# Ledger of designs, part 29: VHH binders against Aminopyrimidine aminohydrolase (tenA)

Target 1, 224 residues: Aminopyrimidine aminohydrolase (tenA), of Halalkalibacterium halodurans (q9k9g8)
Amino acid sequence: MSFAASLYEKAQPIWEAGYNHPFVQGIGDGSLEKSKFQFFMKQDYLYLIDYARLFALGTLKGNDLQTMSTFSKLLHATLNVEMDLHRAYAKRLGISAEELEAIEPAATTLAYTSYMLNVAQRGSLLDLIAAVLPCTWSYYEIGVKLKGIPGASDHPFYGEWIKLYASDEFKELADWLIQMLDEEAKGLSSKEKAKLETIFLTTSRLENEFWDMAYNERMWNYNG
Short names: E, the ipSAE of ESMFold2; O, the ipSAE of OpenDDE; V2, 0.75 times the mean of E and O plus 0.25 times the DockQ between their complexes.

## First folded at step 23 (VHH; framework vhh_7z1x_3)

Design z153 (from z140 with K28T; at its last look DockQ between E and O 0.79; V2 from the best seeds 0.00; counts 0 for: pae E 3.0 > 2)
Fold by ESMFold2, look of step 23:
Structure z153 (fold): chain B 224 residues (1-224), chain A 123 residues (1-123)
Amino acid sequence: as target 1 above (224 residues)
Amino acid sequence: QVQLVETGGGLVQPGGSLRLSCTASGFTFSSYTMNWVRQAPGKGLEWLSRISSSGSRISYADSVKGRFTISRDNAKNTLYLQMNSLQPDDTAVYFCARSFAYWGYSETYFDSWGQGTQVTVSS
C-alpha cells in the first residue's frame, strides 16, 4: 500500500462525512439554497487566493527544476485562469468583482487558510503537499460522485461546480500531488509519516468545517 | 525517468493511412494529457491533437480535423494517432508529447517528448 493510499484509507470517515454533509448533498440534488452557495463562493474566493500562495511556496520548496516549474505553472493557472473563471461564475450568481474584492474571511476560512500557510511556511515540501492534498483529492471524488446524479451537471447554478471538480484538469492536479507525496515520502520514518498524517487529517476536518460554515452562512459565532 | 517512444511511421502513398503508437514509461500515463506534434522538413513544430487523461476531451488542429483520430489505452500506457487521407504535406517527423491540462487550455505546455517517427507521403 502506498503512503497516499494509507492516508486515503485513514481519512475515509472524515471524507464520507463531508460528502454526506447537507451542503454537498444539496449541490448534488439541487436543493441547496442559492444564498448558501453564494456565501460559499465568496469564502472560496479568499481560499483560492491562499491556495495560490501555497503553490508559490511549492515553487520555492521544490526539490528539482521540473518540480519548481510545475508549481510555478500551477500558481500561474490558479491566479490567471481559475480565478477569472471563478469571477465569471460568481457574476452569474449575482456577486460582482467589486464584492469579491471586499470580502472579509469568516472565522473558519481564516483558520483553514492560516493553518495551511503556517504548515507550508514552517515545514517541508511534503508538509505543504499533505496540507493541500485533501481539498484537491476529496473535491475530485465529490465532483465525480455528484456528476453521477442524473441532471446534477445541468443545474443552472451548481452544475458548473460539479463539472469543474469532476474534470480531467482537476483529476490531473490531484494525481500529480498524490504522485509527489508518494515519491517524496520514500524512506521516511514512521514518526515523519505520522506528522504528515496529522496534517492531512487536520485539513480534511477543516474541509468539513468549511462545508458547515457555508451551510450556516456563518462569519463568526456572534454574527447572529 | 519519463520515456515516450513513437512507432508506426513509414512510407505511404497519397490518400493512404497509417497508425502511429506512442508507448509511455517512467510516469503514470493515465494522469497526463497527451499530444501529437509534427515537424515537417525545414519547418517549425506544429501541434496536431490533444487528448485528456481520461480521454473525455479531445482537440484537433484545423489542418488534420476529420482526417486524424487521437486515442489512448491507459491500461497499455499507449497513445495512438490514426492518420487517414494522407497527403504529401503531411510528410514530417511525428512526436508524442506530454502536457498537464491544469496549466490551462489557452496555452500549451509540453514537458516531455519522444524521439519521433518519420512519416513520408510520396508516390
Scores: ipSAE 0.364, ipTM 0.722, lowest interface PAE 3.0, mean pLDDT 91
Fold by OpenDDE, look of step 23:
Structure z153 (fold): chain B 224 residues (1-224), chain A 123 residues (1-123)
Amino acid sequence: as target 1 above (224 residues)
Amino acid sequence: QVQLVETGGGLVQPGGSLRLSCTASGFTFSSYTMNWVRQAPGKGLEWLSRISSSGSRISYADSVKGRFTISRDNAKNTLYLQMNSLQPDDTAVYFCARSFAYWGYSETYFDSWGQGTQVTVSS
C-alpha cells in the first residue's frame, strides 16, 4: 500500500462525515438554502487567495525545476483563471465583485488557511502537499458522487459547482499531488510520515469545519 | 523517466490523411491532459489540440478544427491525432506534449515533450 493510500484510509471517517454533512448533501439534493451557499462562496473566495499562495510556496519548496514550474503554472492558473471563474460564478449567485473584495474571513476560514500556510512555510514540500491534498482530493470525490445524483449537476445554483469539482482539472491535480507524495515519501522515517499524517488529517478535519461554518453561516462564535 | 514517442508521420499528398500516435511511458498517462503541437520551418510552436485525462474535455485550434481529431487510449498509454484534408501549410514537426487541465486555458503550458514526427504535405 502506498503512503497516500494509507492516509486515504485513515481519513475515511473524516471524509465520510464531510460528505454526509447537511451542506454537502443539500448541494446534492438541491435543498441547501441559497444564503448558505452564498456564504460558502464568499469565504471560499478568501480561501482561494491563500490557496494560490500555497502554490507559490510550492515553487519555493520544489526540489527540481519541473516541480517548481508546475507549481508556478498552478499559481498562475489560480490567480488568472480560477479567481475570475469564481467571481463570475458568484455574480450569478447575486454576489458582486465589490462584496467579494469586502469579505472578512470567518474564524474557520482564517484557521484553515493559516494552518496550511504555516505548515507549508515552516516545513518541506511534502508538508505543503499533505496540507493541500485533502481539499483537492476530497472535493473531487464529493463532486463525482454528487454528479452521480440524478439532476444534481443541473441545479441552477449548485450544478456548476458539482461539475467543477468533478472535472478532470481537479482529478489531475489530485493525482499529481498523490504521485508526488508517494514518490517523495519513499525513504521517510516513521516519525516523518507521522507528521505528514497529522497534517493530512488536520486539514481533512478543517474541511469539515468549513462545511459546518458555511451551513451555519458562522463568522465568529464570540463577537465581544 | 517521462517518455513520449511520436510515430505516424511521413509524406502525403494534399488532401491526404495521416494518423499520428504518441506512446507514453514513465508516468501515469491516464492522469494527465495531453496535447498535440507542431512547429513548421522557421515558425514558432503552434498548439493544435488538447484532450483531458478522461477525454471529457477536448479543444482544437481554429487552424485544424474540423480536419483533425484528437483521441486517447488510456489502456494503451497512447495519444492519437487523426489528420484529414491535409494541406501544404500543415507541413511541420508534430509533437505530443503533456499538461494539466488545471492549468486552465493557457494553451502553451507543457511539461514534457516527445522527439516529434515529421509530417510533409506536398504534391
Scores: ipSAE 0.781, ipTM 0.888, lowest interface PAE 0.6, mean pLDDT 94
ESMFold2 (binder alone), look of step 23: mean pLDDT 85; pTM 0.861

Design z154 (from z140 with E107Y; at its last look DockQ between E and O 0.44; V2 from the best seeds 0.00; counts 0 for: pae E 3.7 > 2, grease 31 > 24.2, SAP .789 > .668)
Fold by ESMFold2, look of step 23:
Structure z154 (fold): chain B 224 residues (1-224), chain A 123 residues (1-123)
Amino acid sequence: as target 1 above (224 residues)
Amino acid sequence: QVQLVETGGGLVQPGGSLRLSCTASGFKFSSYTMNWVRQAPGKGLEWLSRISSSGSRISYADSVKGRFTISRDNAKNTLYLQMNSLQPDDTAVYFCARSFAYWGYSYTYFDSWGQGTQVTVSS
């Protein structure tokens, strides 16, 4: 069994809980309140900015020119293609460019992005890949599962989300990160692999916190 | 080691047809976008067509649209180009190229190439 496959198996209870979360199920069956998806889109905009920063760090930490080049292309695509798609989608949902520019991070968004950036800055290329892979891989898995629901891809608001994350482009990204993880993990000790597992499971749990944050439209938990 | 090997080139009369194949090894073929590119005598490289990893997204250059059909068989690790209505200015070396896909509209950088196969259209 490959290392990525072992992480996938260990994460299954967490990813299954995410798929079954009312937010995700509501995207699939069309029942999700629009305001919750709007909240999600705003927080996800901030997430994508820091997600792009992870690819900048991947460029810096790459161990050969091909790896550096690929991360550079991912950085470019995130900033200029994915975020442009995100802005267009937000506009269809009634979220102005001015609103997107003014967003404050919710506590969960801040925790998630800060954790990933801290791991990536302090650690190895592999730590970075372990941190970012769960959101990429689980989004693809969710997209494919939801696309299988009759009529879900045709929903006027949520269908676009489903099609985007079930796309070949997103699959190719996830597959590349998986291949990098497995290649770079060759020869690692059990202790080193356990560290990567902790990172992978932690961002998997933070993904579920993100679904829950969006469902409850929660900025901060204390007297706010 | 990534390897792409084109076959199926040859001499064809104007108006004829030819099918090119590209056999891939050394990587997970089903995880990549694949492309056909050609280089005519004395000219630069011309991108012709692209097919995403599952085959769900296909695009063509205007110069070949309607005449060429790209396809792939992921079980055989093989990329195809069916070329119909061939004309003398289709004479070129044809290359199979791997790319890493991006979001939405692809930004394509070819990171691996085959050695090419010669197609000559002449009477």
Scores: ipSAE 0.311, ipTM 0.696, lowest interface PAE 3.7, mean pLDDT 90
Fold by OpenDDE, look of step 23:
Structure z154 (fold): chain B 224 residues (1-224), chain A 123 residues (1-123)
Amino acid sequence: as target 1 above (224 residues)
Amino acid sequence: QVQLVETGGGLVQPGGSLRLSCTASGFKFSSYTMNWVRQAPGKGLEWLSRISSSGSRISYADSVKGRFTISRDNAKNTLYLQMNSLQPDDTAVYFCARSFAYWGYSYTYFDSWGQGTQVTVSS
């Protein structure tokens, strides 16, 4: 069993809980309130900004030019293409560009992205990969499952989202990260692997928190 | 080492057909979205078609839609482009290109190219 496979198995209870979350299920059956999805899209916009920063760190921590280049491409694509596409999608949902630029991070968003940035900055390339992989990997699985629900992909608001994450292209990124993880994890000590596992499971849990944040439209528990 | 080798190009009359092949090596072909791109004399690169890793997602440029068909055989590590109803303006060097793995709505980056195969459509 590969290292990534072992992490996958350990994360299953967390990922299953995420899939079964009312937010995700609501996307699948179309019952999710639009405002909750809008909340998600707004916070996801902020998430993507920090995600781009993680790709920059990937370039910095890459051990060869090819790895560096790949992360650089991801960075460029995120900043110069994906952000625009996200804005366009948001606009179709009734969220203006100005509104997106004015969005403040929720506590969960801040916690999630800060955690990833922290472990990536302090750690190795593998720490970075372990942190970002749950998002890509679990979202693909969610997308595929939801796509299997009749009519789910045709939803006027949520269908595009489902199709994106269920796509082969999205899976290909996950596979790339998995391959990187497995190759770079060869020869690691038990202690080092345990650290990576902790990171992987932590961001997996933070994904669930993100679902819950969106479902409850929760900015902060205490507004000051 | 990633390698892509295009074959099947040649001279054909207007209205004719050609089938291009691209043989991949040095990477897991079945894990990558593949593309066909061409470059006509004095013109820039033009994207023609894309096929996802499993083949489940296919797209075409408007310029070739209905005339060209992209396919792949992952067991043979081969990408194909069936070109029908060829026109003089289809004259170009045709490249197969590997897409960069990406998470976004757009899949526009290529990280590997073949040397290309010349297609000439002339009466």
Scores: ipSAE 0.167, ipTM 0.579, lowest interface PAE 2.6, mean pLDDT 92
ESMFold2 (binder alone), look of step 23: mean pLDDT 84; pTM 0.858

Design z155 (from z140 with E107H; at its last look DockQ between E and O 0.18; V2 from the best seeds 0.00; counts 0 for: pae E 4.6 > 2, grease 26.7 > 24.2, SAP .698 > .668, placed apart)
Fold by OpenDDE, look of step 23:
Structure z155 (fold): chain B 224 residues (1-224), chain A 123 residues (1-123)
Amino acid sequence: as target 1 above (224 residues)
Amino acid sequence: QVQLVETGGGLVQPGGSLRLSCTASGFKFSSYTMNWVRQAPGKGLEWLSRISSSGSRISYADSVKGRFTISRDNAKNTLYLQMNSLQPDDTAVYFCARSFAYWGYSHTYFDSWGQGTQVTVSS
């Protein structure tokens, strides 16, 4: 069993809980309140900004030109293409560009992105990969599952989301990250692998927190 | 240097068929998902079809599903598009495009293009 496969198995209870979360299920059956999805899209905008920073770190920490170049492309695409697409999607949901730029991070968003940035900055390329892999891998699985629900991908608000994460390109990114992880993990000690596992499971849990944040439209538990 | 060269375009009558080819060089072709896209006069780019690196995953736009078939020969570094039942609205410049593994809401991100080949469907 590959290292990534072992992480996948260990994360299954977490990912299953995420898939079964009312937010995700609501997307699938169309019952999710629009305001909750809008909340998600707003916070995801902030998430995306920090995700771009992670790609920049990927370029910095890459061990060869190909790896560096790939992360550079991801960075460029995120900043110059994906942000625009996100804004366009948000606009269709009734969220203006000005509103997006004025959004403040929720506690969960801040915790999630800060954690990833922290482990990536302090650690190796593999730490970065371990941190970002759950969102790419789990979102693809969610997308594929939801796409299998009749009518789900045709939803006027949520259909685009489902189609995007179920896409082949998204899967290829996950596969690329998995391959890198598996190849480099062969030479790691048990202690090093344990660290990566911890990171992987932590960001997996943070994904669930993100779902719950959106479902509850929760900025902060206390506004003192 | 990454190069993609499309061939096989031309003039065809409605109901006719064409087979486009895209020859790749300058990169490991077998490692990349490849696409066909087109641009009709006065219109934007339209994605048509995609095939994964191994060929195990294939998808089509609704506009060409059932009429077009994408395939690849990794040994020859060549991408193909078999176009059947061509219609006048299929008139466009056809491009092969290399996918880049991408994150987010873009499922049609390409980092390399060919020069394109003109396909004209007319009586």
Scores: ipSAE 0.129, ipTM 0.548, lowest interface PAE 2.4, mean pLDDT 92
Fold by ESMFold2, look of step 23:
Structure z155 (fold): chain B 224 residues (1-224), chain A 123 residues (1-123)
Amino acid sequence: as target 1 above (224 residues)
Amino acid sequence: QVQLVETGGGLVQPGGSLRLSCTASGFKFSSYTMNWVRQAPGKGLEWLSRISSSGSRISYADSVKGRFTISRDNAKNTLYLQMNSLQPDDTAVYFCARSFAYWGYSHTYFDSWGQGTQVTVSS
């Protein structure tokens, strides 16, 4: 069994809970209230900015020119393609560019993005990959599962989200990160692999917290 | 080590057909977008066709649209190009090339190439 396959197996209870979360199921069956998806889109905009920073760090930490070049292309695509698609999608949902620029991060968004950036800045390329891989890989898994629901891909608002994350392009990103993880993990001790597992499972759990944050439209748990 | 090996080139008469194959090894073929590119004598590279990792998205250059068909068999790690209605200006070395594209971004950087196979169209 490859190292990535072992992480996948260990993450299954967490990823299954994410797929079964009312937010994700509501995207699939079309029942999700629009306000909850709007909240998600606003927080996801902030997430994508820091996601791009992780690809910049991957460029910095890459150990050969091909790896650096691939991370540079991913950085460019995130900033100049995915974020444009996100803004266009947000506009169709009634979220203005001014609203996107003014968004404050919720507690969960801060925790998730700050954790990933801290791990990536302090750690190795492998630590960075372990941190980002669950959101990329699990989003693809969710996209494919939701695409299988009759009518889901044709929903006037949620269908675009489903098609984006079930796409070959997103699969190619996930597969590349998986390949990098397995190659770079060769020769690591059990202790080193356990650290990477902890990172991988932590961001997997933070993804579920992100679904829950969006479903409850929660900025902070305590407002006084 | 990434390896791409083209076969199936040769001499054909105008109007003829030829099928090129590209066998891939050293990487997970099913995870990459694949392309056909050609280089005519003394000219630069010309992109011809692209097929996404699952085969769900295919595109062609206008110069070959309707005459050439790209396909892939991920179980055999093989890329194909069926070329019909060949003309003398299709004479070139044909390469398969690996690329990486992100979220429908159509700009493609080729990071690995085969040695090429010669196609000559003359009568």
Scores: ipSAE 0.144, ipTM 0.599, lowest interface PAE 4.6, mean pLDDT 90
ESMFold2 (binder alone), look of step 23: mean pLDDT 85; pTM 0.860

Design z156 (from z140 with S99N; at its last look DockQ between E and O 0.34; V2 from the best seeds 0.00; counts 0 for: pae E 3.9 > 2, grease 27.7 > 24.2, SAP .724 > .668)
Fold by ESMFold2, look of step 23:
Structure z156 (fold): chain B 224 residues (1-224), chain A 123 residues (1-123)
Amino acid sequence: as target 1 above (224 residues)
Amino acid sequence: QVQLVETGGGLVQPGGSLRLSCTASGFKFSSYTMNWVRQAPGKGLEWLSRISSSGSRISYADSVKGRFTISRDNAKNTLYLQMNSLQPDDTAVYFCARNFAYWGYSETYFDSWGQGTQVTVSS
């Protein structure tokens, strides 16, 4: 069994809970209140900025020119293609570019992005990959599952989300990160692999916290 | 070791047809966008077509649109190019090339190439 496959199996209870979260189910059946999706889109915009920073760190930490070049292209695509798509989608939902630039991170968003950046800055390339992979991989899994729900892809707001994350382009990113994880993990001790597992499971749990944050439209539990 | 092996080239008369194959090994073929590229004698490389990992997105260069058809069989790790209505200007070495796309990012960056197969169109 590959290392990535073992992480996938270990994470299944967490990822299944995420798929069954009322936020995600509401995207699939169309019942999610628009305000909750708008909250999600605002926080996801901030998440994407730091996601791009992770690819910048991947460029810095790459162990050969090909890996550095690939992360550089992912950084470019995130900043200049994915974020443009996100801004256009947000506009359809009534969120202006000015609003996106003014939003503050919720406590959960800050915790999630700060955890990933801390892991990536202090650790190896492989620590970075373990931190970011659950978001990428689980979003693809969710997208594919929701696309299978009759009518879900046709929803005027949520259908676009489903199609984006079920796309071949997103699958190829997830597959590349999986391949990198397995290649870079060759020769690691069980103790080193356990550290990576902790990172992988932690960001998997933070993704579920992100769904819950968005569903409850929660900035902070106290003082606001 | 990533390997891409093109076959199916040869000599064909103008107006004829040819089907190229590219057999992949050493990587998970179903995880990559695949391309056909050609190099005519004394010319630079010309991108011809691209097919996404599942086959759901296909693109062609204007020079071959309507005449060439790209396809893939992920179970056989094989990429195909059906070339119809061939003309002398299609004479080239044809290469199979690998990349992936992210968020529609279409900059052609080929990280692996085949050895090429010669296609000659003449009477």
Scores: ipSAE 0.273, ipTM 0.661, lowest interface PAE 3.9, mean pLDDT 90
Fold by OpenDDE, look of step 23:
Structure z156 (fold): chain B 224 residues (1-224), chain A 123 residues (1-123)
Amino acid sequence: as target 1 above (224 residues)
Amino acid sequence: QVQLVETGGGLVQPGGSLRLSCTASGFKFSSYTMNWVRQAPGKGLEWLSRISSSGSRISYADSVKGRFTISRDNAKNTLYLQMNSLQPDDTAVYFCARNFAYWGYSETYFDSWGQGTQVTVSS
């Protein structure tokens, strides 16, 4: 069993809980309130900005030009293309560009992105990969499952989201990260692997927190 | 080493057909989305078509939709472009290009190219 496969198995209870979350299920059956999805899209915009920074760190941490280049491409695509597409999608949902630029981060968003940035900055390329992989990997699985629900991908608001994350292209990114993880994890000590596992499971849990944040439209528990 | 080799180009009359092939080596072909692009004389690169790794997702530029068909054989590491109803303005060098790293709603630029194959449509 590959290292990534072992992490996958260990994360299954977390990912299952995420899939079964009312937010995700609501996307699948179309019952999710639009305002909750709008909340998600707004916070995801902020998430995406920090994710771009992670790609920059990927370039920095890369051990060869190919790896560096790949992360650079991801960085470029995120900043110069993805942001625009996200804004366009948000606009279709009734969220203006000005509103997106004015949005403040929720506690969960800050926790999630700060954690990833922290482990990536302090750690190795593998730490970075371990941190970002749950997002790509789990979202693909969610997308595929939801796409299997009759009518789900045809939803006027949520269908595009489902199709995107269920796409082969999205899976290809996950596969690349998995391959990188498995190759670079060869020869690691048990202690080092345990660290990566902790990171992987932590960001997996933070994904669930993100779902819950959106479902509850929760900025902060205390509005002081 | 990543290699893409385009073949099948040539001279054809308007209304004619050509089938381009792109043979891939040096990487796991079945794991990558592939594209066809072209460059006409004095013009920039034009994206034509894309096919996902499994072939489940296909897209075309409006300029070639209904005339061109993209396909792939992962067992043969080969990408195809069936071009029908060719017109003089289809004259260009045609490239297969590997696409990697899909994130969110965005697409990354092509990271690998072949040398291209010349397609000339002329009476």
Scores: ipSAE 0.102, ipTM 0.564, lowest interface PAE 3.0, mean pLDDT 92
ESMFold2 (binder alone), look of step 23: mean pLDDT 84; pTM 0.845

Design z157 (from z140 with T108A; at its last look DockQ between E and O 0.70; V2 from the best seeds 0.00; counts 0 for: pae E 4.2 > 2)
Fold by ESMFold2, look of step 23:
Structure z157 (fold): chain B 224 residues (1-224), chain A 123 residues (1-123)
Amino acid sequence: as target 1 above (224 residues)
Amino acid sequence: QVQLVETGGGLVQPGGSLRLSCTASGFKFSSYTMNWVRQAPGKGLEWLSRISSSGSRISYADSVKGRFTISRDNAKNTLYLQMNSLQPDDTAVYFCARSFAYWGYSEAYFDSWGQGTQVTVSS
């Protein structure tokens, strides 16, 4: 069994809980209240900024020129393509560009992005990949599963999200990160693999916290 | 090592047809977008067509739309280009190329190439 496959299997209870979360199910069946998706889109905008920083760190930490080049292209695409798509999508949902620029992170958003950046900054390329892979991989799996729900891809608000994350382009990104993890994990000790597992499972749990934060429109627990 | 090997080139009369194949090894073929590009003598590279990893998204350059058909067989690690209604201006070395897809980029970037196969269209 490949290392990525072992991580996948260990994360399944967490990822299944994410797929079954009312936020995610509501995207699929169209029942999610628009305000919850708007909250999600705002916090996801902040997430994407730090996601781009992870790709900058991947460029720095790459072990060969081809890997560095791929991370550099991912950084460029995130800043100049994905974020433009996100802004356009947010605008259709009634969120202005000025509003996006003024967003403050919810507690969960701060914890999630800070954890990933801390792990990536202090660690190896593999620590970075282990941190970022669950969100990329699980989004693809969620996108594919939700696309299978009749009519979901045609929903005026949520269909675009589903199509984006079920796309071949996003699959190719997830597959590349999986391949990188398996290639770069060759020769690591059991201790180092256990560290990567802890990182992978932690960001998997933070993804579920992100769904829950968005569903409850929660900036901070004690504030509302 | 990533390896892409094109076959099926040759001499064809104007109006004729050829089918090019590209056999891939050294990577997970089903995880990549694949492309056909060509280079006529003394000219730059011209992108012709691309097909996404599952085959669900296909694009063609205007110069070949309606005449060329891209396809892939992921079980055989093989990319194909069916070229119909060939004209003298189609004379070129034809390459298959692997790319990494980009969010909404208008042009693919190619990170691996074959050696190419010569297609010559003449009377």
Scores: ipSAE 0.264, ipTM 0.662, lowest interface PAE 4.2, mean pLDDT 90
Fold by OpenDDE, look of step 23:
Structure z157 (fold): chain B 224 residues (1-224), chain A 123 residues (1-123)
Amino acid sequence: as target 1 above (224 residues)
Amino acid sequence: QVQLVETGGGLVQPGGSLRLSCTASGFKFSSYTMNWVRQAPGKGLEWLSRISSSGSRISYADSVKGRFTISRDNAKNTLYLQMNSLQPDDTAVYFCARSFAYWGYSEAYFDSWGQGTQVTVSS
């Protein structure tokens, strides 16, 4: 069993809980309130900004030119293509560009992205990969599952989202990260692997928190 | 080591057909979007077609749409380009190129190339 496969198995209870979350299920059956999805889209905009920064760190942490280049391309794609697509999608949902630029991060968003940036900056390339892989990997699986629900991908608000994450392109990123993880994990000590596992499971849990944040439209629990 | 080897090029008369193949090795072929591009003498690189990892998403440049067909066999690690109704202006070196495109498709995302195969269309 590959290292990534072992992490996948360990994360299954977390990922299953995420898939079964009312937010995700609501996307699948179309019952999710639009406002909750709008909340998600706004916070996801902020998430993507920091996600781009992670790709920049990937270039910095890369051990060869090809790896560096790949992360650079991902950085470029995120900043110059995905952000525009996200804005366009948001606009169709009634969220203006001005609103997106004015959005403040929720506690969960801040925690999630800060954690990833922290482990990536302090750690190795593998730490970065371990941190970002749950998002890409689990979202693809969710997308594929939801796409299998009749009518789900045709939903006027949520269909595009489902199609995006179920796409081959999204899968290809996950596969690349998995390959990188498996190749570089060869020769790691048990302690090093345990660290990566912790990161992987932590961001898996944070993903669930992100679902819950969106479902509850929760900015901060305490406003004092 | 990533390797892409194009074959199938040659001399063909206008209106003729060729089938190009690209054999991949050194990476998990089934996990990558693949492309065909060409470069004619004195011209820049031209993107022709791409196919996603599973083949579910295919696109063509307007210059070859309706004439060229891209396909892949992941079990054989092979990319194909069926070229029909070839014209003199299709004369070029044809390359298969691997891309890593997370969002959208651009020539900027090509990261591996073959040596190319020469296609010459002439009467």
Scores: ipSAE 0.435, ipTM 0.740, lowest interface PAE 1.3, mean pLDDT 93
ESMFold2 (binder alone), look of step 23: mean pLDDT 84; pTM 0.857

